# Miniprotein binders against Hydroxyethylthiazole kinase (thiM), part 9

Target 1, 273 residues: Hydroxyethylthiazole kinase (thiM), of Natranaerobius thermophilus (b2a1a8)
Amino acid sequence: MSTFNSNFKLGTYLTQVRQENPLVHAITNYVTMNDCANITLAAGASPAMCESRDEVSDFVPLAKALYINIGTINQEHKDSIYLAAEKASELEIPIVLDPVGAVAIKSRLDLVKDLLTNYNVSCIKGNNAEIKCLAGRKGHGKGMDSLDLGEDIQMVNSELSEKYNTMVLATGKTDLITKGNITVKVSNGTPLLGRITGSGCMLGILISAFIGASDNDWEAGIAATVSMGVVGEMAEESISSSTDLGSFRVKIFDHMAALTSKELQERGNVSEL

## First folded at step 2 (miniprotein)

Design g2 (from fd1 with K8Q E32K E41L E73T)
Fold by ESMFold2-Fast, scan of step 2:
Structure g2 (fold): chain B 273 residues (1-273), chain A 81 residues (1-81)
Amino acid sequence: as target 1 above (273 residues)
Amino acid sequence: SKVYLLVQGDSPEDLERAVKEVLEIAKKHGAKVRVRVDGNLIWIFIEGLSPEQAEEIAKKIEELAKELGLEVTIQITEEKE
């Protein structure tokens, strides 16, 4: 199918983020930490970038969502992730998990699987290779998306969604978000998002903010994904050349802060598969 | 009891005033305080309080935040003996 639920109002979820100002506790990588904090602020939410083993349990109870990104990891970081995930599960605070590097590093894949087995994760956000790797498929190699021999990422998403009772977002040329047997395709975005560091990590924390402000995780997660794509399009429209990557990055934050619920509703390009 | 505070604001002066007020109340009661500054967010954790002392600190900070136009999130956790 190519028609999204006609009763779903994307703009409502952006309004909820700004009205609720949800606190997002993020344990994230050091490369993109600053951008993750700033996109959260731009959306109208509040970031808490706390990773200390001694402090994470104190931060989690104040949060509306926990974002876990394993992009830079050491033993203390692992300890903090487990402590935070345990506390969030105890308090029924939604967890968004970003399995950065799970394809390349077995210890990261093992950590992600352990987290999914022991805790209630609301959303897994990864690229196609990361998502396939979590499902036990061959998850590396150039041309994976173009040389998929009948192995549909939609099927992989559904398998993981059913297995872990979670939403699965696979990012790529278009983004696919799945809950059970329902898959939505988000066609907003621009290739320029792939030309700056941290856009995927910014999406992960943005999903956390939207989920944290809503009682409807599924629709909120979709709205966050559309918001990032729309903002990317608006940022591209605001630069003179595709080589203006610094200006493009700056415009992402400007447009996220300025984005209206009406603009999000009108620009959203979403279809059910 | 433990008191968890998140204070948000755009004014460094007002944030500094809020922190000083909380530290004075905590010092009066001999409580352990941890403060973390993260941009325009200030996290304050207070431990070793009676339930009455926790309520006193929460009310004082709510009043100060309202006066200064600051956003504040307060959570009081009761310790079970």
Scores: ipSAE 0.000, ipTM 0.280, lowest interface PAE 13.3, mean pLDDT 81

Design g3 (from fd1 with K2L Y4W L6F R34T R36E W43L F45Y E71K E73R Q75R)
Fold by ESMFold2-Fast, scan of step 2:
Structure g3 (fold): chain B 273 residues (1-273), chain A 81 residues (1-81)
Amino acid sequence: as target 1 above (273 residues)
Amino acid sequence: SLVWLFVKGDSPEDLERAVKEVLEIAKKHGAEVTVEVDGNEILIYIEGLSPEQAEEIAKKIEELAKELGLKVRIRITEEKE
């Protein structure tokens, strides 16, 4: 009989999202807000973009997960983020944090670090540069030519995971997700995801939906990551040319809505490192 | 070990019987079973099995599938030595 290396019931987590229809509270950026709402709906969850300082504390208790993406931030957003994070931590509602722009903008890095030290964050999802920056591996001042810096993303993930008691997802050519000293490699995806705006933000809210529908945040986060990668592959397979980026983007939503538990389980490419 | 399998059939009655038989086999071995429906296909996950138990259950399910005229694909997770 056929065998494969994944020990995760990936399809189960997709089914849980659709059965539970979790309400995902998102405080996110205005560039990708619409895509984040639509990918959440396509997956079978319900998005709510409540961001008012006066409303977030009342809204958080209704949600199954809180997604925080700092890609467009102003004073009211900061106030809302702190109020929402505090309420979510108090109620043990999972928080997924997406540190957009933390590498380039010190005030964003400071905000992310402050959130991680003061609140219970369930998952940090960023690209390799953002994750390394959070761990103090700055691009500027990599040391001398001969200085060996900790550029191993697996080790960086583990350090952050242990320091903040959180799952860490570093996105790249392959995605690495770490909890403590356990790291899983997700090899699903396509370079085309890097050629549209918002695929990373869509992944962040998708993780929020999956975690919000499950008692097992670790495996749910992995399943969400695999799901985004698989639908990216399916979207690429459904277009005529790699330059059909508009069609590719549209097909991500179509394939997320049509994705079956069987397809997710069969196409998932996951290994423990 | 994790065993997951897809069962596809043309008859809801035969499909329901197959699921019931799989549940009974799994319970006998103290395994936990999760069942997901996908149209006329069913996804079943069986957890808490030794490698020997996983192979035994897979064979029994294949025999049942042949008896009921169902199409079955079984996957056993590979454990490192």
Scores: ipSAE 0.000, ipTM 0.403, lowest interface PAE 12.3, mean pLDDT 83

Design k1 (from fd4 with Y6T L8E D16F E23W E26R K30L W53T F55K E66Y K70L K77Q)
Fold by ESMFold2-Fast, scan of step 2:
Structure k1 (fold): chain B 273 residues (1-273), chain A 95 residues (1-95)
Amino acid sequence: as target 1 above (273 residues)
Amino acid sequence: SKVEVTLEVKGDSPEFLERAVKWVLRIAKLLAEKHGAEVEVRVRVDGNEIEITIKIEGLSPEQAEYIAKLIEELAKQLAEELGLEVEVEIQITEE
């Protein structure tokens, strides 16, 4: 798509979240659970943190999207993840998968690959190292410049997207989101997002909310990614010092709640590669 | 069987009360679609309190029991996640 930015109305997807108020079923880690719930509410969606093995299959049908973050795993969580993913796939409820810790922990990598092989995952969101690990590639960050890394990730995203019939979002200095052979670069954001806990997990559930409110998963996922980046920029603009990390975190929620469709459209920095 | 549910929702945030109403309406429609049942919803607003009455007809006894249990879980989630006070009254009538 040669005119992607001129044809893509980012603000429409934020409006859809607020009009539809989608219920997002999240099975997520207890470190970032509260922030994930709050960013979902700030965007205009409704979070549901049902994780019980006995209840997840009954809860999934109520949701518009299922968010799976494997950051804290025990046997009950693993069982609940499989049951929820199976039910969501049967009902064609979109699944967003966040492979937290897949690089360092083999059992997590195995779980992620098993989920991707057996269920219909709409979006995989991870950092560059996590995404490369899923494709079976070694990290080469030592001495690699940003351009070479970007080219590697674009190819890796396309390989994973085609293999699993899913969107792939690789987060980094710039975010690359791929569906098939089409890759979009999102240049919104701030390094301060890396200085607070849970910004990546908040992005994952936010993508789930946007996808849950739309019939266009691709554009909704991009709009969610841009929204997180834009509110990060606005939060940075709202603090007096780069060391005001507590204020920065608070301002992310304030700006997400206050963000207008017009602001999102005007501030969005998106290009097709 | 028929299920009649009355939810009394109280909160200090008009925005969160509006979200609660939209969420309950969405769930009611989903339950009706899933079970091929007839659904009727009534909403009454009094300041910071909202009463939502949901009537669902055309259910089996097993479906009615399932829906009642699901609404209890919904009320718990609504109270905890939106910071709202929720009271639930459920009436099941066999036919």
Scores: ipSAE 0.000, ipTM 0.342, lowest interface PAE 12.4, mean pLDDT 81

Design k2 (from fd4, 13 letters changed)
Fold by ESMFold2-Fast, scan of step 2:
Structure k2 (fold): chain B 273 residues (1-273), chain A 95 residues (1-95)
Amino acid sequence: as target 1 above (273 residues)
Amino acid sequence: SKVEVTLEVKGDSPEDLEYAVELVLEIAKQLAEKHGAEVEVRVRVDGNEIEITIKIEGLSPEFAERIAKWIERLAKLLAEELGLEVEVEIQITEE
């Protein structure tokens, strides 16, 4: 039962990432793998993209957090995900789960539900559609079950958080982070983040880095979400036109690397709902 | 009943546009298989814009209404998940 404390210092969590240089073990999709590695380095953490089923169980103990993104999955990746999740749960290494494509593809939804049921997942990060889909509906059509989006996301977040004993982050125009019945709204960000590939995956691995460097996963997860939003705003301020998407993407990495604890604290826009 | 839906989708990523087409085609397939409906899908590509037209025949009025709601939810999914610009037009005609 976490109570949101508006007096907690967002900037200290960025400082902890840079002081601890946490090793983040990532099993992620091939489309955004490079950007995920680079944003992790920019934040001050160390990414490790080990996904071999023969090595993953030996690698997990070296990590401070495990990031799982199911966007590109085959049987070997599925085996590696289960082995990594098992080992991380055994060692109490936090797991951040990104259910990419779970809305559209039933086998991915089943995998995500299986992981949530059998392992200790610290955070689920998804868009509104993915999060609503995970909350489930009964009696709907096969291909249309994944598109049941008519409900209030705050309530859906709370239901999932209670069911799986996990923090739930639903990304949208504003991001909602819920733990139990406590929901905070992060209003930092820019629509331009939706115009480049992989900003959601970059957020997921950033959450992993922040959680891995801290004993307080709730506040660390909020700080990571704010950091991505603030950096997006700074990147937008640094380009001449909203069509300069290549420059925008480059500036995300530049600003993440340069972001100060003071800037994060001053620019953070967080409220409890 | 007959349902006709036109989706106009704009995006800057060929991968995201392809994914949107795959989602629509999968949904059309499921509707044909699960509800015994006749489904016709047309896709037109013009640079960074895709027009998808879905025509569904043989549905009861109850299912026609449900299909319209599901397609509206698909538009929300594409806007939220892929950062795409989506415009939807739905027409329901009773037999």
Scores: ipSAE 0.000, ipTM 0.086, lowest interface PAE 23.1, mean pLDDT 78

Design k3 (from fd4 with Y6T L8E D16L R19E E23L W53T F55K K70F E73R K77W E80R)
Fold by ESMFold2-Fast, scan of step 2:
Structure k3 (fold): chain B 273 residues (1-273), chain A 95 residues (1-95)
Amino acid sequence: as target 1 above (273 residues)
Amino acid sequence: SKVEVTLEVKGDSPELLEEAVKLVLEIAKKLAEKHGAEVEVRVRVDGNEIEITIKIEGLSPEQAEEIAKFIERLAKWLARELGLEVEVEIQITEE
């Protein structure tokens, strides 16, 4: 539907996922664990939900990427996260970090900052509020701009990217992906993705699968983000009513599994800011 | 000092154009209130193109510069978030 930017071969990254079938080690939340596993399988990768403190260090070397989502965290889970992140950093296995709940809970924010400071995180994926909170700006405490219209999120992304040497993805009506001072806008998607639980977590593990199959984290991360958005659009086109949320969710998995490199390239709506 | 802004906004969605006008009017009024300044706004509609003219008087030179920078960011936000074609012209006059 959309004219694709020829600087990006988005379809190639989807093909790499399917050819490489990367093992994605996920330490994630129990609310969305099943959907994260299934979207990974639908994309052509293999999920492994190994979270035991005694096993994660031995499991990480088998994986091509580590996905960390802190949505349901306790001390046992936290121990596993630190052990897995340490091992992944040692072996240069890419880490994708999803700071779920960091806005509301200071101990989660502290954990995310510790991980970013001590380990090599390839990508941080959060919504605008989570990303701003990580930068110390979320509109409470010191120095909030009361007329914040979202225009500063590009600047916040760049600041965090430089500070932690990581790719930053801020999700919203459009998704902004930043590496250093370069920001790309992904305009694919549908508001319906916000009406089911776990779409953000599914995006995080998809990014992990794509970067795990490629040596180009930047383009792979963009391709994963576009893929989720395109699949969301296709799923919306497949339902008769905006209230068919169950059918919408099912169609996400169907369309991810059926998505072709040609479709991804033609429907991708990506621009550099 | 005085700030005069002309925003030309184009889009194919009447709903998004209406939303853009509402946001610009609200922001202009809020900026004037924040700085204790006077605001005058005019809107001209021509099909799928809207011209919004904003005049804010009674500002310090520093306040005028801050408002100009904010309006440039607003124009970028409208283009990015609402998918609108936005052109902005800003004139600052010191008095």
Scores: ipSAE 0.000, ipTM 0.120, lowest interface PAE 18.2, mean pLDDT 81

Design k4 (from fd4 with Y6T L8E E23F E26R K30W E33R W53T F55K Q63L K70L)
Fold by ESMFold2-Fast, scan of step 2:
Order: sequence, then C-alpha cells, then structure tokens
Structure k4 (fold): chain B 273 residues (1-273), chain A 95 residues (1-95)
Amino acid sequence: as target 1 above (273 residues)
Amino acid sequence: SKVEVTLEVKGDSPEDLERAVKFVLRIAKWLARKHGAEVEVRVRVDGNEIEITIKIEGLSPELAEEIAKLIEELAKKLAEELGLEVEVEIQITEE
C-alpha cells in the first residue's frame, strides 16, 4: 500500500528533477558509467563524470549532488573520492554512497567506513549483504543466518542510519529505506532488473538526481527508488519475452524519459513498516 | 563578468549531435538557475557540424572561470562518450 495519498506527493519529486535539471557529479565505475549517464539524462538531470584528482575539488561546488560508486577503484579514484567528499561535506552538498564490493574486499569496506565516519553522507545504497557487512554482521556463525531481531535488515538499517546520521537503502526483492527508526518498503520492480548489468548503479545516480532537486531528501530518495522499480515494470510489459534483455534495457531508458508524475503516483507500491 | 564558450562539434550521427546539443542546453539552464545568471545559447548547423555558442552574464570573475572550465570538461566528456570531434574556445570578459 502506498503511503503517498496525493497525486502530487510522489510525482512532485519527478517534476522537480525535470524543473531543476540538477547537475549530478558522479565518481563511478567504468562498467556502468554510460548507463548511469543515460538514466540521469532520461530522468531530466545532467550527469558530470569528473574524476580527476586535480579537478574534483573545483567541480564539486557546481553540483547539486555527489554520487560515489566504488565498483572499479584505483589509487587516483580513492584520492578523488576523499577530496570530493570533503568538499561536498563542507558545502552541504548531498552525498550518495554505493559500497559496491565492500563484502568481498576489505580495502573497500575500510574506504566506505572512513567516508561514513569523516563526511556527511546523505544516503547509503547497498544490497542486503553489503548493508549487513557495514553493520559488522559478517564473521558471526558461518553458514547459518540468525533469526533474531539483530539480523533483521530493518534493524540493521536503523543501526547504520543512527550511527552515521544517514538514510540507508537495502535493495533486494523488495527495497527497504530507513531514516532513524522510520522504514518504508518499496515493492515495485521486476527480477529482470537483476538480469542486466548496472541497474543498482543506475538507481544510485537516480537517487542523487532526485535529492539534488529537492529540499526533502527522504521523500526524494523514496521517489527515485519507486521510479526505478516502476520503469522496470513498464519495460517488462513492453517486451515480448523475458529473454529480450537488450530490448528490456532500452525500454528502461524510454520509460524513464516518458514517465509522468501521475503514472509514478498511481503505480507506486510503498508501505511504512 | 561574462563567459562566452564556442563549441564546434563534428559527427556522423544526427542523433548523437542532437544529444550533445540537448546536454549542453541542460547544463546552461542549470547554471542559470543555480547562480541566477543570464544565459543565451545559439546553435548553428552546417551539414555534419554544429557550432554551439553559450553566453553567460552576471558572474563573479572566480565563478566565471569555474563555469567555463565546467562547460569545457562536460562537453569534452560527452563528445568522447558519443565519439564526436570537439573544438572549444572560451572567452572571459570582466565588467
């Protein structure tokens, strides 16, 4: 059940993206960079892929949001990430952090923890395993999940949200978004999003665009998450077979560009937990 | 201060040239809204070449330098992604 009862509430955030055309500064991975740029353009925002160590500090003041995705990282990227995060925090420019690979790679986990500890991060977007890893849930009883409340992803989200004063989005079959002790569940989407490369990265930069255009980070982040899920559903409806993954990918961009505030409001499937 | 940026873009795909123009227009509109500046954009098409002239007025000298640098870098990055040939000329005039 949607918690947004007005035709203007959820859809107004999409309208704000198109009205404001926010500049999103992205330091992201090379595998999904093109798709991240294109989904940003389709939504009505402007992507800027400025990654040079010598340029990022001068670039950040011109942006409305900073998207950091650590999926393909080298030393220059690490340096640029720290410099950009420092400047964004100083200027209160929202930072969206995507901790890709933090579960498997200790140096990435350390980088993410450093960023969260030293800078004002507005949103962390990760899958359930990445989010639990950030909360220190890895290394307990190997090969078996705990069934107590301490292993509930909603509680893990709340712990991280309170510890780092940030919004936490845990992606899965349904997405859980938490700020403090308030959690909403987004039930839009399709398993086909998991069958193409970069849907998670596209969601991350889309969240950055929405929060960059709004004074309400919480509702804007929810609206971006719903938008990605809704366009995924619309793209699936537009293909003849579930094996038409190339057509599915193309239709995501088409539907994002064509999505109306009314459609977003009507299709949104959001409930407060 | 005022900033005048001239981009000469060459490409074989009309769709890619149109995307480059749209991207530059979005950046110019965003800069106008964020900084309260006056922005004018002129586009001239000649076959497989386009000339985009962007004029921005009402900026501090420091902001004019930063905006010129931003437009140049973003235009070059978009051109690289679309496989376009780009020449950039920037003129900053203090007043």
Scores: ipSAE 0.000, ipTM 0.174, lowest interface PAE 17.6, mean pLDDT 80

Design n3 (from ab3 with R21E E23T R25E T54R E58K)
Fold by ESMFold2-Fast, scan of step 2:
Structure n3 (fold): chain B 273 residues (1-273), chain A 82 residues (1-82)
Amino acid sequence: as target 1 above (273 residues)
Amino acid sequence: SPEELAKELIERALKEGKPVEITIELPDGTRVWIFVDPSTGEVLVLVEYPDGKRVRFKGKTPEEAVRKAAEWLKEILEKELK
């Protein structure tokens, strides 16, 4: 990856998802599995939740992207992840890795580091604390809030991106996505996304769908991140009260399914740092 | 001038039926994207300020959108003269 494209068109990537209908192989957590499947369908892609140790190696070659989310991991799940990651790397099928719980649980951090070291991961998507933990750092992201992007998380993203030759997305009040020394800030979204379960997991599988439909992982990953944020804003605009969380969740799926290329171009709020 | 070049490119895109995307970055870090959709004849101008804020301009007709984009670009250039 050499440069961020100044001629970037966010809507083109959504159109590619719908034209290509990429099959996304997901090994994901049981808490948000259904929402991940439905947001993938709403975007115009096809989800497949194949997790069996005996089946994953045969299934990976059918997919355009592999989404790995370690939120509800056990030994059988871990075995399937290694087998799927190895097959995906062999076939150059992009892998999106979501290190859920890596801060709190050492065995998850070890798993994530092992996957990043041994396999070709296209994108790591985590919250600020998860991303800092992967870089060997502790504490909260004091350099990041809704008004200010600190250099510490930008620097951490770059460090991890260079170390693992991967794209790094740190989610927060604003999202930072980095490839090498290039960092883009995505300012779309709403705090309401933090008030329902699974919005981060839905973002992870959406990134997988967009990357799976494109030859440009960097721009596709940015477009997926913007799409989730824009849809969150539209869902918020569609409810009468910030306490209508059930309606908000339903409207996320409605707006993702209805989202147009033009709306992404008009509403996208992305800048290079 | 940049204004004349932008108008020429927009008009050419509308005639040829091919999408056009023009990106301009100003010295203060402000970015301007001009998108032309020849299938609808719409022109969308997106302005992103250094703080990440975006402002959008579009017209109901190609002529209106081109005029708005040209007027907006002229205002920006006048501001830079200071």
Scores: ipSAE 0.000, ipTM 0.173, lowest interface PAE 17.7, mean pLDDT 79

Design x1 (from h3a, 32 letters changed)
Fold by ESMFold2-Fast, scan of step 2:
Structure x1 (fold): chain B 273 residues (1-273), chain A 83 residues (1-83)
Amino acid sequence: as target 1 above (273 residues)
Amino acid sequence: SELEKKLDEAEQKIDELESKLEEAKKGDPELLKIAREVWKLLREIFRLQKELKGDNPELDEKLQELLERILELSYRLEEAKSE
């Protein structure tokens, strides 16, 4: 929608997260697990990193959203992912899927496609390379000269959204969020987010928290994406040098916890393409 | 009340699990047992959250405090298991 008013809606979704305190069940990678838990708490939600094959089916019914990040996958995690996704789909608990490593590793790409085909995934979030790979733009890794001419990520998002009936978020210099034929551009953020580990995973679980607190997945997902970008900008403004990456990371959590609905409304930079 | 008793029991269980984690070494098989108890307790605490529904501010504050503690414990557990 060319008249998309993100300002008031964005603030409303942050308020809903804090009022509802949604439990987010996360099956995520070991590198970013702690940061994912902390950003969820900072936003006003409750994270639960339940990964045990024997317990995920009991745990999913308590959750408002399921976040799946395949970055550190072993056989138990794979089993837990399928069991959790099955249970979430049965209970209509929204699933947010982060296809980490799908570009480089064929078995991960196959897992992601299988999950998208068999379960109702509310949102898939990846970087431009991961999203293009899911759409087949890179093929099987050799001699794709026509695809090397630069694909329109908006077109790729729309194709995947239609194919899997899901919302697609492609992260980059600007983030593009697509549902069907509607694409929204989020211009908040900072290159510093790309210089720390875990910012993408933090965005994924944050989307899960916002979606879990709302019946409007589309606007909630946009609000979460803007929130991450805005706190990134605030964190950058709070450090003395672009090389203060440790301080930058700390300030992300501080600003997420302190972020007001008014600040989110005022700083949100969202447009329909 | 019954809810107050359940919150007190949850607090005692958190104290026990924190002590057990402190005693455990990295990669200890005991960590799997501690993790199982943490998830059972987290499940209980979220059930209590549904029962409270914000009707008692003092109990809501205690519940949020216990949630924070059990979540902190779960983070330390995952760190210990993954190393």
Scores: ipSAE 0.000, ipTM 0.302, lowest interface PAE 11.5, mean pLDDT 81

Design x2 (from x1, 20 letters changed)
Fold by ESMFold2-Fast, scan of step 2:
Structure x2 (fold): chain B 273 residues (1-273), chain A 83 residues (1-83)
Amino acid sequence: as target 1 above (273 residues)
Amino acid sequence: SELEKKLDEAEQKIDELESKLEEAKKGDPELQEILEEVLELSYEIEELEKELKGDNPELDEKLLKLARRIWKLLRRLFEAKSE
């Protein structure tokens, strides 16, 4: 029986990141590249932003995880992504895939589906619209937007998880993480994360770091998601006004670096659906 | 040019990191510090690559040589740390 482990301790996964100091190879978008590197360092991992077509496949063997974010994609980046994914899959290096813009751009959706079909992807992280689009559902319309999408997205997550043999994280007001038939809800976070650029991309690379440091992808991925949410809450608590978005951003890095395993364990808000 | 100066500075940093790695022993905790500096430098090289969209094949070749040296340095560091 596949169930969420009730003996699971979130804090141990943060400790593993800091003990192992995993090298995370990231092919990510140029808008958030600097923040992705810095959140990785703050967590206790080592980021490497190697995107060159001539070098990515040779670089992958050095890494403990590969993060792929298709946000600022062109033909050269597509080539690098395919080369890196091929090498990571061959070497059983976990791949975390962020399908940015797959809803709006057919070529991105095609790329994501191709990657999921041909390579061993450990985790897909996207917003509800992106995840539904991957499952072949329409992610638009006033009626759909006005509904409680909890059970709908849980079903979509499970279908994708089974189809691609991967963990699926759908981000929203609360985050839903699914592996097969098991879904957990992460209720940590703050609306302020939606008011700065790159929080989703920072979550993607953070998941990569946690998975790269652990033999348990499922629990590590959950711990990374909780860590980002908890750090967001701490950053919000540390600013004087909700308009202090620059200070909020700075405090995310400060709190990620300072976060203790005990704090993560005590503040984590996770439930099985 | 400003870009040429940044490439020269990157080359100097690579020279220093290669020297530090030669002095470090296998399994040495200092290898982590060196790895972090090499990774930092790799981001600088990626930023310089974006700036090289201008018309300068000589600087393109220099950037490529520096990127290759960083890759070799990362590989050596990984081997030294993996034991």
Scores: ipSAE 0.000, ipTM 0.161, lowest interface PAE 18.5, mean pLDDT 80

Design x3 (from x1, 19 letters changed)
Fold by ESMFold2-Fast, scan of step 2:
Parts: sequence; structure tokens; C-alpha cells
Structure x3 (fold): chain B 273 residues (1-273), chain A 83 residues (1-83)
Amino acid sequence: as target 1 above (273 residues)
Amino acid sequence: SELEKKLDEAEQKIDELESKLEEAKKGDPELEKIKEEVQELLEEILELSYELKGDNPELARKLWKLLRRIFRLQKRLEEAKSE
């Protein structure tokens, strides 16, 4: 199954990451920082977790992409995010924004909206609830999405993409990536990715690495999303039981490091909606 | 410039560390010393990034390439160690 452009070579983007070894500047959360660094290395890129407000502005020019994840935020972290986003926007270094906790915490939602309004963000990646929340959709109660069963996340993605002039990735059972009115569905992945902490954060920095190695942000972002899904499938195939979550996590890194461009091209399950 | 000279010195140190790693055996006690020196050099190069003022794309590219080599050394060190 695929209705996506037949000339799109997913494997080429993985090859570009390994050939270019892009430096990814990450300002990220302390819960998943180690996993984010390791998935970046496994893919063939170089992570740099430079967070000091005194250093981030000087560090940004060295990087090929800036990954911002607001999962654990303090005052210095917030200062560093603004300084780094300002410099990255000035230098046209792509920014990938991960709005962790925006649904539950209003101050985080406000920060994300402020960043999207004032800076040139290349991609925003969130789960369905986070993306709907950013688009202003209201739930039946606090912490609940207003849209329930039957909501078309594709329309929400398009609305948000047009509003902030950014690529929008909504993760779920299937992942939807939208740029303007064009939406691509990625059907790779496994529910086990939802059973370990940090898989979403690892996807965010992986998107940053792929975008950092390419002149085509749209296709690179799709290729990164497919890569995460494919290695999730491979990791699931490598364990004896669905309760082997520790082994599953370890196999994510092993398979990302071993993944070939040919495997990515052949296993990619992508369609245009 | 002074920054250029310090980056050249860092590059020479990376060359030396890469050579030492090539000669080291798995589980060699020298791997811990090499790892410590790599971490110290990484911190030094990151500090040099603070001295980089304004638009100097050639020095920025050189610093980035040195950081890539250090990160590669860290990866190779983890693969060589039994932990």
C-alpha cells in the first residue's frame, strides 16, 4: 500500500544522515535526554545537549538543526529556548518543536504558541491530543480533547500548518504529517512504542537529524517518521514476548544503527491522503 | 587568530586520541584514560565556541567538524569497552 509519489526515495534520506553526520543541537527534557542522544547517534548524527543560556547563542551556528522539547522546564531552560530559537530563526537553521505537556499545563501551551508565533519553526511534532489542543479545540472536561471519536486530525493538522506556516506531525495509531493542504499518512509502527517512555521524544530529535542533513525538510521529516516506525516493527519482531519491554527498548537502538536505506525503502508504508 | 590556533591544537589532540584508540585492546585500562581525555577535550572545544563572535563560517565549520570527530570517538570508546 502506497499512493505517495513513486519517485520519493525514503532510503536516500537515511543515507544523507549517515553521509553528512549532522550536528543536532538539543534543548530537551531530563527524563528522555539520554535516549534522545543515543537514538541520534544510532541514526548516524551527532547530538549536542547545550542548554546554558550563556552558551546556546554561540552554539546554534554550529548546528544543522535545533530540537526544542519543553517536557522539563525551568527558568534557565526557558531563557535558553528563546535565545536559541531567536538565533536559529536569524540563521535559518531548522527548528523542530515538541510541545510536551501542552494539553495538561496552560503555561506550556502558552510558551509553545509564543514560540510558533515569534520564530521560524520548521516542524511541530505532537500526539493527537497535543496537536488538537494547539489548534484551539476544547474537550468535554479538563485534560480531555473536545473532538472525541470521528474527529479528522488531517483537518486539524492543515489548520495548524497554515496558521503557523509549519510542518505538523500528529502521532497516533498512524502518523499524519501535513504541510499546508498536503497530508501524508505513515502506517509503520507498533503499539509497543507507546509502552516505553521517550519514543515520541526520540522521534522528535530523529526528525531534527534528518531535516538537518537535507535540503528537503518535508521529505526528510517523512523519512524520519517512517524510520522510527520501521525500527519499532523490527524491535517487536526481535523480542519473544510483548512484555519484554526492556529488550524492546534496547532493540530500538540496535535496529536504528543497523537499518539500511534498502530496508527503509522496502518497509516504508506511506500514503498521501 | 588565537581561536584558530587553539582549534588546530585540539585537532592534533583528536588525531593523537584516535591513534591511541586504534592501538587499544577491548577492556584495556587505557580506554578509561582515553575516555576521560576525550571528555575534557569536548568541554574545551565547547568553551571555545563561546569565543566565536559574530559571523565566522569557516571557524564555525572547523569547530563543528572537530565536534563530530569527538562524538565519533565517544561512540567507538563505548563499543570498545565491556560495559
Scores: ipSAE 0.000, ipTM 0.165, lowest interface PAE 14.1, mean pLDDT 82

